Miniprotein binders against Mucin-6 (MUC6). Designs and how they scored, part 61

Target 1, 185 residues: Mucin-6 (MUC6), of Homo sapiens (Human) (q6w4x9r395to579)
Amino acid sequence: GHCSLEGGSFVTTFDARPYRFHGTCTYILLQSPQLPEDGALMAVYDKSGVSHSETSLVAVVYLSRQDKIVISQDEVVTNNGEAKWLPYKTRNITVFRQTSTHLQMATSFGLELVVQLRPIFQAYVTVGPQFRGQTRGLCGNFNGDTTDDFTTSMGIAEGTASLFVDSWRAGNCPAALERETDPCS

## First folded at step 12 (miniprotein)

Design j17 (from j15 with L10E K16E A75I)
Fold by OpenDDE base, second read of step 13:
Structure j17 (fold): chain B 185 residues (1-185), chain A 83 residues (1-83)
Amino acid sequence: as target 1 above (185 residues)
Amino acid sequence: SDLEERLKREIEELEEILKELEERAKKGGISEDVKKLIEEARELVKRAKEALERGDLLRAARLLLFAYIELAIAIYRLREEEE
C-alpha cells in the first residue's frame, strides 16, 4: 500500500483514493496493530500563508512506546528533543539521507517512509501486504475499497473529507476545511 | 515584524494549553509519560521565548513547532489512556 501527502494539501490513501483538505493540526496518518509498541505515524500541518487555504505539511512524526522521531524540513529530532546526525538507527528503525533532497525511514516491520524536503515538503508512506485491512487514519484502511476510506476514528464512514480528517486529530485544533483552491507552495 | 507578532501569538496559545494540562496534571490521573511530554513542551516554549527576545525568529519558530508537536502527542496519549 502506498499513501502520499503532496502539494501541501493533497492526500492519496492506500486504496488510491485522492482527496484534499486544509488544516493546521497534527493528524494520525497510520495506526495498525502491525506496528510494534503501539506505533503510529502522524502528519503535522501548519499555516503557510495568510489565507485558510494556505496550509502545508511541515513535519512527519513516528511515535511508539519506545521511539519518537520527528522529521522536519531542517532536521530530524528524536526522543531527547535534539537533532541527530544521519544515519540514525534504533532497534528496528533507521533514518538516513536517500538523496540530497530526500530522507528515508526504514523499518524492520514493514513500514517505509520517504520524505521530500525540497522544494516542497512531501511524504510517501509504504506498508507491506501484512497491513491489508488493518490500517486506520488519513491513509485509509487499505482494504481495496475506496468507498469506505473516510472511516472516522470512531468507525463511522463519512461522505466528506472534512469530518473524516477532523476525527483523526491528535491534538486540539481548528476544524479542517475542504476547499477547491490551489495548494500551498 | 509580522512574523514576530505571529510567533508571540503562538506562544500565548501554547502557554494556555500548557496551563490547562498542567492544572489537570495536578489533579492526578495523568501518566508519567504524559507529564514528561508536558514538561518538554514547557521547556521548548521557554527556549522559544528566549530566542524571540534575542531576535532569532527562525529559531523561535522551530522551537514552537516542536512544542506544538509535543503537546499534540501528549493529548493523543491522554486520550489513549482514557479509552
Scores: ipSAE 0.694, ipTM 0.867, lowest interface PAE 0.7, mean pLDDT 92
Fold by ESMFold2-Fast, scan of step 12:
Structure j17 (fold): chain B 185 residues (1-185), chain A 83 residues (1-83)
Amino acid sequence: as target 1 above (185 residues)
Amino acid sequence: SDLEERLKREIEELEEILKELEERAKKGGISEDVKKLIEEARELVKRAKEALERGDLLRAARLLLFAYIELAIAIYRLREEEE
């Protein structure tokens, strides 16, 4: 299956449900028992410079008990807090420059991440068939039914993206930053 | 500047979150992995404040981004450990 984070604020789930959200937080993109050592993908969104109401993807994180890989829009790649030169290899993960504008994180466990660095920071997640019905997070549940793609962290299927997205926040974001993204006037 | 004032507000908010997590860590029951993430976030905020004092707003912004990421991971791992 394929999940995409494009155009700064658009997401297409593994079951091809498109949605857009506006938030300035770190979100759980993908959790699955198929990811080793309690692995998870996270996506970081921040306010864009062009519009006061727009947000954009600024970093992607792969987290496990052994690795904390961050790929940022500034073309910085870190693992466990240390900057890495590419290609960077661990036992099960390789991060390398696929093209002049794209980085790839390849794994031995059926997960692949491609990040477009320029002109707009975007991410593409590919998972193998073993992940079918075994995913949760912003990329959806990968069960072949789009009507329950907005399943929250509490297991409730929502009709709109806002409650779904809010349920997948990975941590507390500053109230001031959130307020600046969505002015109430 | 507008950016400078925004970064100062972000630092204040991050320091409140850090203070709460550090107090929880003092009470025990938190793994060394989570404590390390909290310590890393504290150091990133400290470096961001120093960059801001030097007028390096872009570096301060980048350091705060990484501090947000570290705190998000710390909270995520803490919730996983409690479940």
Scores: ipSAE 0.624, ipTM 0.818, lowest interface PAE 1.2, mean pLDDT 82

Design j18 (from j15 with L10A I17A E43L R47E)
Fold by OpenDDE base, second read of step 13:
Structure j18 (fold): chain B 185 residues (1-185), chain A 83 residues (1-83)
Amino acid sequence: as target 1 above (185 residues)
Amino acid sequence: SDLEERLKRAIEELEKALKELEERAKKGGISEDVKKLIEEARLLVKEAKEALERGDLLRAARLLLFAYIELAIAAYRLREEEE
């Protein structure tokens, strides 16, 4: 399954459901029992301009009981809050520079993350087949059905992205705004 | 400057969020993990304010971003503990 966060406000789920939202919050991208130690992948969005529609991804966070890894445009910060030189390795996670503009987080448990740093901060999440039907969050449920991707954290199917996205907020923040736009535009 | 004002507003928002989270934590109990995250966020906000006072806007912005993330994680963990 491939989930992408592109263009500042566009998301494509594991089931290839495209949608757009504008929010300034930290959201749960991926939860799954397949992630060890209560692992979760989060996305941090912030305002990139004056208008409400000017929002962008500013960081990606992997969080578990053992690890906290923050990937931002300029640095990688781990458990101790210190910026780390790459490659950074834990027992089952490695963060390294893939290209001059791309970082990669590789894991031993079937999760891969590629982050494009420039010119636009974007993220690409890949999960193995063992995750099928066992994911939740903004990246969807990876069950091959696009119609139920907007399932909230409470298990309720939503028709629009706004309430769906809001349900996956990590903390308190303004309500997300949905905008119907072609992700390729 | 515009950036400075934005950072000041961000600090106010984070302080408000911090207070709300602390109040919520008091009512439901707080784990050491959540407590640590809140303390880290508080420290980051403090350092951001100091950086802002020195005119180091870039450092302030960086610190505020991580403060925000720490609070979000704290809120997430607290919610998980309440379930």
Scores: ipSAE 0.638, ipTM 0.852, lowest interface PAE 0.8, mean pLDDT 91
Fold by ESMFold2-Fast, scan of step 12:
Structure j18 (fold): chain B 185 residues (1-185), chain A 83 residues (1-83)
Amino acid sequence: as target 1 above (185 residues)
Amino acid sequence: SDLEERLKRAIEELEKALKELEERAKKGGISEDVKKLIEEARLLVKEAKEALERGDLLRAARLLLFAYIELAIAAYRLREEEE
């Protein structure tokens, strides 16, 4: 399955449900028991440029008990707080430059991430068939049914994106980020 | 500059979030992993303030982004531990 984060604020879930939001926080993009060592993929959104009315993806994070990999829009890659030269390899994860404008994180456990650096920072998540029906987060539940793609962190299926997105915040956001509104609310 | 003013506001907001996370952690008890994340975020904010004072806006922005990410991970881990 494929999930995309495009155009700064557009998301398409694994079950192909599109939505848009204007939240500025760190969000849980993907959680699954198929990810080793309590793994999770997170997306960081911030305000775009001098305009405070739009949100954009600024970093993607892969977190586990062993790894804390950050890929930022300014092309910095870190693991556990240390900057890494590409290609960067661990036992189960390889981060490398796929093209002059794209980085890729390949894993041994069925997760693949491609980030476009230019002209706009964007992310593409691919998961293997073992993830079907076993995903949670902004990318949806990958169960073949779009009607419950907005399932919150509390397990409630919402009809609109706003409550869904807010439920997947990784933690409380700084007060300034509370000024944003979801386009579906 | 506009960026400089935004970075100053971001530092103030991150300092407030740091204090709130530390108070929240005391209520539920914390692991060494969460404590390390909070300490790392504190150091990143300190370095960002120093970079901003020297006029290195791009370095300050990068350091603040990483501080924000550390704080978000700390909050996420703390929530998991409280469950």
Scores: ipSAE 0.709, ipTM 0.860, lowest interface PAE 0.9, mean pLDDT 83

Design j19 (from j15 with K36E E40L R47Y)
Fold by OpenDDE base, second read of step 13:
Structure j19 (fold): chain B 185 residues (1-185), chain A 83 residues (1-83)
Amino acid sequence: as target 1 above (185 residues)
Amino acid sequence: SDLEERLKRLIEELEKILKELEERAKKGGISEDVKELIELARELVKYAKEALERGDLLRAARLLLFAYIELAIAAYRLREEEE
């Protein structure tokens, strides 16, 4: 399954459903029992302009009981808050520079993350087949059905992205604004 | 500047969140991990304010971003512990 966060406010789920939202929060991208140590992948969005519609991805966070990895445009920060030189390795995770503009987080448990640093901060999440039907968050549930991708953290299927996205926020923040996305945009 | 004002507003927001989380922490029952995250966020906000006072807006912005992330993580873990 491939989930993408592109263009500042566009998301394509594991089931290939595209949608758009605007928010300035930290959101849960991916939860799954397949992630060890209660692992979760999060996305951090912030304002990129003066209007409410000008929001962009500014960081990606992998969090577990053992690891905290924050990937931002300029640095990678780990458990103790220190910026790390790459490559950075833990027991099951390696973060390294893939290209001059891309970082990669590789894992031993079927999660891969590629982060484009420039010109736009974007993220691409790949999960193995063992994750099918066992994911939740902004990346959807990876069950091959796009119609139920907007399932909230409480297990309720929403028709619009706004309530769906809001349900997956990690902290306090304004309600997300939704606009339906053209698959070709 | 506009950036400076935005940063000030963000500081106020983060301090509000910190206060709320600290109040919840005082009730007890939260893990040490969450407490550490709150403390880290508090320190980051403090450093951001200091940077802002020095006119180092970029550093302030960076510190506030990480403070926000830490608070978000704290909130997330706290909810997980309560469920």
Scores: ipSAE 0.590, ipTM 0.838, lowest interface PAE 0.8, mean pLDDT 91
Fold by ESMFold2-Fast, scan of step 12:
Structure j19 (fold): chain B 185 residues (1-185), chain A 83 residues (1-83)
Amino acid sequence: as target 1 above (185 residues)
Amino acid sequence: SDLEERLKRLIEELEKILKELEERAKKGGISEDVKELIELARELVKYAKEALERGDLLRAARLLLFAYIELAIAAYRLREEEE
């Protein structure tokens, strides 16, 4: 299956359901029992200063009990808080420059991430057939039925993207904590 | 600049998140992993403030992005541990 994060804030799920949102938080993109050591893929969004979309992808995170890999729009790659030179290899994960404008994270467990660095930061997630019906997060449940692709973190299938996206926030969002009085100085 | 003002607001918001996570950690029952994430985020915010004082807005922005990511991961893991 293939999930994409494109054009600032557009997402296409593994079951090919497109949607967009305006969020400035860290979101769980993919969780699955097929990911080793409680693995999860996360997407970080912030305000865009250039795009026709108001928000844009600024970093992607692969987190497990062993690894904390961050790939940022500034072409910085870290693992467990330390900057890494490419190609970077672990037992099960390799991060390398696929082209002059693309980085790839290849894994031994059926997950592949390709990140476009220029002209805009975008991500493409590919998962093997073992993930079918076993995914959760912004990329959907990969069960071949688009009507339940907006299944929230609480297991409720929504008809619209808003509640779905909000349910997959990984942690606190700076924008969500702003008081109404802040914009007034 | 508007960027400098936005970075100062972001620092305030991250400091608030840091304080909330540190208070939750103080109540006990969290792993050393989560404590390390919170401590790393605190250091990154400190470095960002120093970069901002020097007028290095690009470095400050980068450090704050990474600090925010560490805090988001800390919150995620803390929720997993509590549930």
Scores: ipSAE 0.738, ipTM 0.876, lowest interface PAE 0.8, mean pLDDT 83

Design j20
Fold by ESMFold2-Fast, scan of step 12:
Structure j20 (fold): chain B 185 residues (1-185), chain A 83 residues (1-83)
Amino acid sequence: as target 1 above (185 residues)
Amino acid sequence: SDLELRLKRLILFLYIELAILEYRAREGGISEDVEELIEEARELVKRAKEALERGDLETAAELLTRAFTLLIRAAERLAEEEE
């Protein structure tokens, strides 16, 4: 399955449900029992431009009991707070420069992350078939049914993105801003 | 400026560390003491970001130093509570 974080604040889930939000927080993208050592993938969003209603991806974090890998829009890669030069390899994870504008984090456990650094910071998450029906977070539940892709951290399926996104905050941040397009305008 | 860039990076670092502490606390439960430390640290980071946005680098640096100290205390206490 494929999940994307593009254009600042657009997300497409593993089941191909698109949505957008405006928030300034660290969000849980992916939790799964298939990730070793209680692993989780997280996305950090912050304000973009002069408008308080616009936000963009500024960092991606892979967290487990052994690793805390941060890839930031400044092209800095750290693990457990220490800056790493690429290629960087651990027993199960390799981070390397795929192209002049893209970094890749490859793993031995069926998770792959590609980060576009320029011209816009964006992320692409790929998971193997063992993750089917075993994922939670902003990337959805990967069960082949888009109608329940907005399942909150409490297990409730929402019809809109707002409560879904807020339920997946990793930290205690302000609620995401909602901007509903007026269909009559 | 060079200092401004370093402070921006420190803000991002602390913001991420704060979120990770909250995430881990959620799984094991949290005492009121730990929650208070995390909330105080979050407020300091917020104030530091505002100081940086208005060009007050000295205030931003002071607030971030205090936020870092509180995050370390919260992490240590959370680890003790999890046994």
Scores: ipSAE 0.663, ipTM 0.824, lowest interface PAE 0.9, mean pLDDT 83
Fold by OpenDDE base, second read of step 13:
Structure j20 (fold): chain B 185 residues (1-185), chain A 83 residues (1-83)
Amino acid sequence: as target 1 above (185 residues)
Amino acid sequence: SDLELRLKRLILFLYIELAILEYRAREGGISEDVEELIEEARELVKRAKEALERGDLETAAELLTRAFTLLIRAAERLAEEEE
């Protein structure tokens, strides 16, 4: 399964459903029992311009009971809150520079993350086949059915992206907007 | 400026950390005390960002310092509740 966060406000689910939203919060991108230690992948969006429609991805966070890894445009921050030189390795996660503009987080449990740093901060999530039907969050449920990808954290299918996205907020944030406007990046 | 850039990074860091803290708290049932601390910290970060946008770097730094203090307190409180 491949999930992409591109163009500042575009998301394509594991089931290849595209949608767009504008939000300025941290959202649950991926939860799954296949992730060890209650692991979760999060996406951090922020306002990049003056208007509410000018939002962009600014960081990706992997969080578990054992690990906290924040990948932003400028640095990689780990458990101790310090920026680390790459490559950074834990027991089952490795973060390294893939190219001059791309970072990669490789894991031993079937999760791969590629982050494009420039010119636009974008993220690409890949999960193994063992994750089929066992994912939740903004990347969807990876069951081959695009029509139920907007399933909320409470298990309710939504018709619009805004309510779906809002249900996956990690913190208290303003409501997400669904507008057909150009992203800031 | 370099200071401005550093402050921007700190703001982002705090937003993320607060979100993570709130996420963890909700998984176990967030207490009123922890929630209040998080909300207060978030407000301070918001104000810091606004100060930064106005070019008031000193005020921004002060607000962020206070926000960090509350974040730490919230984390400690949450840890106590989980025991």
Scores: ipSAE 0.557, ipTM 0.819, lowest interface PAE 0.9, mean pLDDT 91

Design j22 (from j20 with L10E E17L T69A)
Fold by ESMFold2-Fast, scan of step 12:
Structure j22 (fold): chain B 185 residues (1-185), chain A 83 residues (1-83)
Amino acid sequence: as target 1 above (185 residues)
Amino acid sequence: SDLELRLKREILFLYILLAILEYRAREGGISEDVEELIEEARELVKRAKEALERGDLETAAELLTRAFALLIRAAERLAEEEE
């Protein structure tokens, strides 16, 4: 299955359901029991951007108990806060420059990530068949049924993207908290 | 400026680190001390972003340095609690 994050703020799920959202937060892109060591993919969106969208993808994060790999729009790759020279290899993950404008993260556990750096920062996620029906997050549940692709972190199928996206925030967003605590309109 | 771009990159890194720590904390049971370190760091990063948006690069840099120190302490303490 294939999930894409394109044009700054457009997402196409593993079941090929397209949607768009406005958000400035870190979101859970993919969770699955098929990912080793409590692994997860996260996507970071910011209002600032060189893209045509009002919000844009600015970084992708692969998190596990061993690894905290960040690929940013500035072409910096870090693991556990340390900048890495490419190609960078761990036991199960290799990050390398696929082309002058693309980085690839290849894994031994059926996950592939391709990041386009220029002209617009974009990400493409590929998962093997073992992930079918076993994914959660912005990329959907990969069950072959698009009617429940907006299943929230609480297990509720929503008709619109807004509640779905908000349910997959990885942490507290300073912008959302700032607006909620401001007593003035 | 070059410094401004570096500070924006640092803010991004600290937001990601905050999200990771909060994600791990949500699973259940971090100490109140770790929660307070995360909350203090989040406020410092917010203030740093606001300073940067006003063009106050020195204040932004100072606040980010303080935030980073708090998040490193939070991460180390969280790792100790998970052992």
Scores: ipSAE 0.356, ipTM 0.714, lowest interface PAE 2.5, mean pLDDT 79

Design j23 (from j20 with E22I R42A K49A)
Fold by OpenDDE base, second read of step 13:
Structure j23 (fold): chain B 185 residues (1-185), chain A 83 residues (1-83)
Amino acid sequence: as target 1 above (185 residues)
Amino acid sequence: SDLELRLKRLILFLYIELAILIYRAREGGISEDVEELIEEAAELVKRAAEALERGDLETAAELLTRAFTLLIRAAERLAEEEE
């Protein structure tokens, strides 16, 4: 399964359903029992301009009981809040520079993350077949059915992206918006 | 300026950390005390961001320092509650 966060506010789920939203919050991208130590992948969005529709991805966070890894455009920060030199390696996670503009987080449990730093901060999530039907979050449920990808954190299928996205907020943030244009893309 | 950039980065950092705390708290339950600390910290970060926008770097720095203190306190309290 491949999930992408592109163009500042565009998301394509594991089931290949595209949608867009504008929000300034931290959202759950991926939860799954297949992630060890209650692992979760999060996406951080912030304002990229003066308009409410000018929002963009600014960081990706992997969080578990054992690890906290924040990948931003400028640095990789771990548990102690310090920027780390790459490659950074934990028990089952390795973060390294893939190219001059791309970072990669490789894992031993079937999760891969590629982050494009420039010119636009974008993220690409890949999960193994063992994750099929066992994912939740903004990346969807990976069950081959695009019609139920907007399942909320409470297990309710929503018809709009905004309500779906809002259900996956990690913190207390304003409601997400659906706009037709994104000047930050 | 360099200071302005640092402050912006710190604001982002604190927002993320607050979100993480909330996320963890939701899994195990959050006490009123922890919730209050998080809310207070979030308000300070918001005010810091506003100060930064108007070019008041000194005020922004002060507010962020206070926010960080509350964040640490919240994290400590949450850790205690999880034991």
Scores: ipSAE 0.575, ipTM 0.821, lowest interface PAE 0.8, mean pLDDT 91
Fold by ESMFold2-Fast, scan of step 12:
Structure j23 (fold): chain B 185 residues (1-185), chain A 83 residues (1-83)
Amino acid sequence: as target 1 above (185 residues)
Amino acid sequence: SDLELRLKRLILFLYIELAILIYRAREGGISEDVEELIEEAAELVKRAAEALERGDLETAAELLTRAFTLLIRAAERLAEEEE
């Protein structure tokens, strides 16, 4: 399955449900029992450099008991607070430059992350079939049903994106605002 | 400026570190002491970001230094509580 964080503030879940929000926070993007050592992906959003009325993705974090990998819009990659030259390898994770504008984090456990650095910082998450019905977070539950894609951290299926997004805050931040989803008019 | 870029990077770093600390603490709970340190550090980072937006690099740097010190203290305290 495929989940995307594009255009600064647009998200498409693993079940292909699009939504948009305005928020400044670190959000849980993906949690799953399929991720080793209490692993989680997080997405960091801040005010857009182009327009302060919009928010955009500024960093992606992979956190486990062993690793704290941060990939930021400034093209800096750190693990446990230390800057790393690419390609960077750990026991189960490799971060490398896939193209002149894209970094890739490949893993041994069925998770792949690709980040576009230029012209706009964007992220693409791919998970293997073992993750089906086993994911939670901003990327949705990957169960093949879009009607429950806004399942909160409490297990409640919401009709609106704002309550869903707020339930996945990893930090103490203000509530997110819903935005109209219209990527192609 | 180069200093402004470095301060922006430090703000992002501290913001992420505080979020991770809160995330890790959520399952186990935290003491009032650790909670107060996290809240104080977060407020300093917020004030530093505002100072940076105003072009006050000296104030931003001072506030970030204080936030970093509190973050280290909170992380050390949380590690002790998890033992």
Scores: ipSAE 0.598, ipTM 0.799, lowest interface PAE 1.3, mean pLDDT 82

Design j24 (from j20 with E62R T65Y T69E)
Fold by OpenDDE base, second read of step 13:
Structure j24 (fold): chain B 185 residues (1-185), chain A 83 residues (1-83)
Amino acid sequence: as target 1 above (185 residues)
Amino acid sequence: SDLELRLKRLILFLYIELAILEYRAREGGISEDVEELIEEARELVKRAKEALERGDLETAARLLYRAFELLIRAAERLAEEEE
């Protein structure tokens, strides 16, 4: 399964459903029992322009009981809060520079993350077949059905992206919006 | 300026850390104490961002410092509750 976060506010789920949202918070991209130690992948969005509709991905976070890895445009921060020189290795995770503009997080448990640093900060999530039907978050449920990708954290299928995305916020954030309105109001 | 850029980075860092902390707290059942600390820290970060936007770097830095203190306290409290 391939999930992409592109163009600042566009997401394509594992089931290849595209949608758009505007938000300025941290959201859960991927939860799965297949991720060890209660692992989760998160996306951090922030305002990128003068308009409230100008939002963009600014960081990706992998969080588990054992690891915390924050990948931003400028640095990779780990458990102790220190910026690390690449490559960075843990027991099951390796973060390294793939190209001059791309970072990669490789894992031993079937999760791969590629982050494009320039010109636009974008992320690409790949999960193995063992994740089929066992994922939740903004990347969807990876069951081959696009119609139920907007399943909330409470297991409710939503018809709009905004309510779906809002349900997957990690913290107390303003509601996600699909339209040109102030998400921080 | 370099200072402004650093402050922006710190703001981002704090937002992320607060989100992570809140995520962890909710997964285990957030206590009132932790919730209050997180909320207060978030408010300070918000105010710091506003100060930064006004060019008041000193105020921004001070508010961020206080936010960090609350973040640490929240993390410690959460750790205690998880034991």
Scores: ipSAE 0.534, ipTM 0.805, lowest interface PAE 0.9, mean pLDDT 91
Fold by ESMFold2-Fast, scan of step 12:
Structure j24 (fold): chain B 185 residues (1-185), chain A 83 residues (1-83)
Amino acid sequence: as target 1 above (185 residues)
Amino acid sequence: SDLELRLKRLILFLYIELAILEYRAREGGISEDVEELIEEARELVKRAKEALERGDLETAARLLYRAFELLIRAAERLAEEEE
């Protein structure tokens, strides 16, 4: 399955449900028992540099008991607070420059992250078939049914994206606002 | 400016670290003292961002340093409570 985080806080879930929001927070993007050492992916959003009315992705974090990998829009990669030269390798994770404008985080446990650095900071998450029906967070539950893709952290299926997004805040942040998906672009 | 860019990076760092602390705390629970430290640090980061937007780099730097100190104290106390 594939989940995308694209400019203007557009998200497409693993079950291909698109939505948009306005929020300045760190959100839980992906949790799963398939991630080792209590692993989780997080996405950091802040106000866009182009428009103060919009928010956009500014960093992606992979957190586990062993690792705290941060990839930011400034093209800096850190693990546990230390800047790393690429390619950077751990036992189960490799971060490397895939192209002049893209970084990739490859893992041994069925998770792959591709980050576009330029011209717009964006992220693409790929998970193997072992994750089917075993994911939670902004990328949805990967069960083949889009009607429950807005399942909150409390296990309730919501009808609106903003309530869904708010349930996945990783910290104390302002409530997200609903945004209409652009029908013409 | 160079200093302005460094302060913006520090703000992002603190936002992420505070969110991770709150994420970990939600799984194990936290004392009111740890909650208060995290909330105070978030308020300092907010004020620092506002100072930076006004071009007051000295105030932003001072507030961020104080926020960093509170972050360290919150992390230490959270680690003690998990034992």
Scores: ipSAE 0.642, ipTM 0.812, lowest interface PAE 1.2, mean pLDDT 84

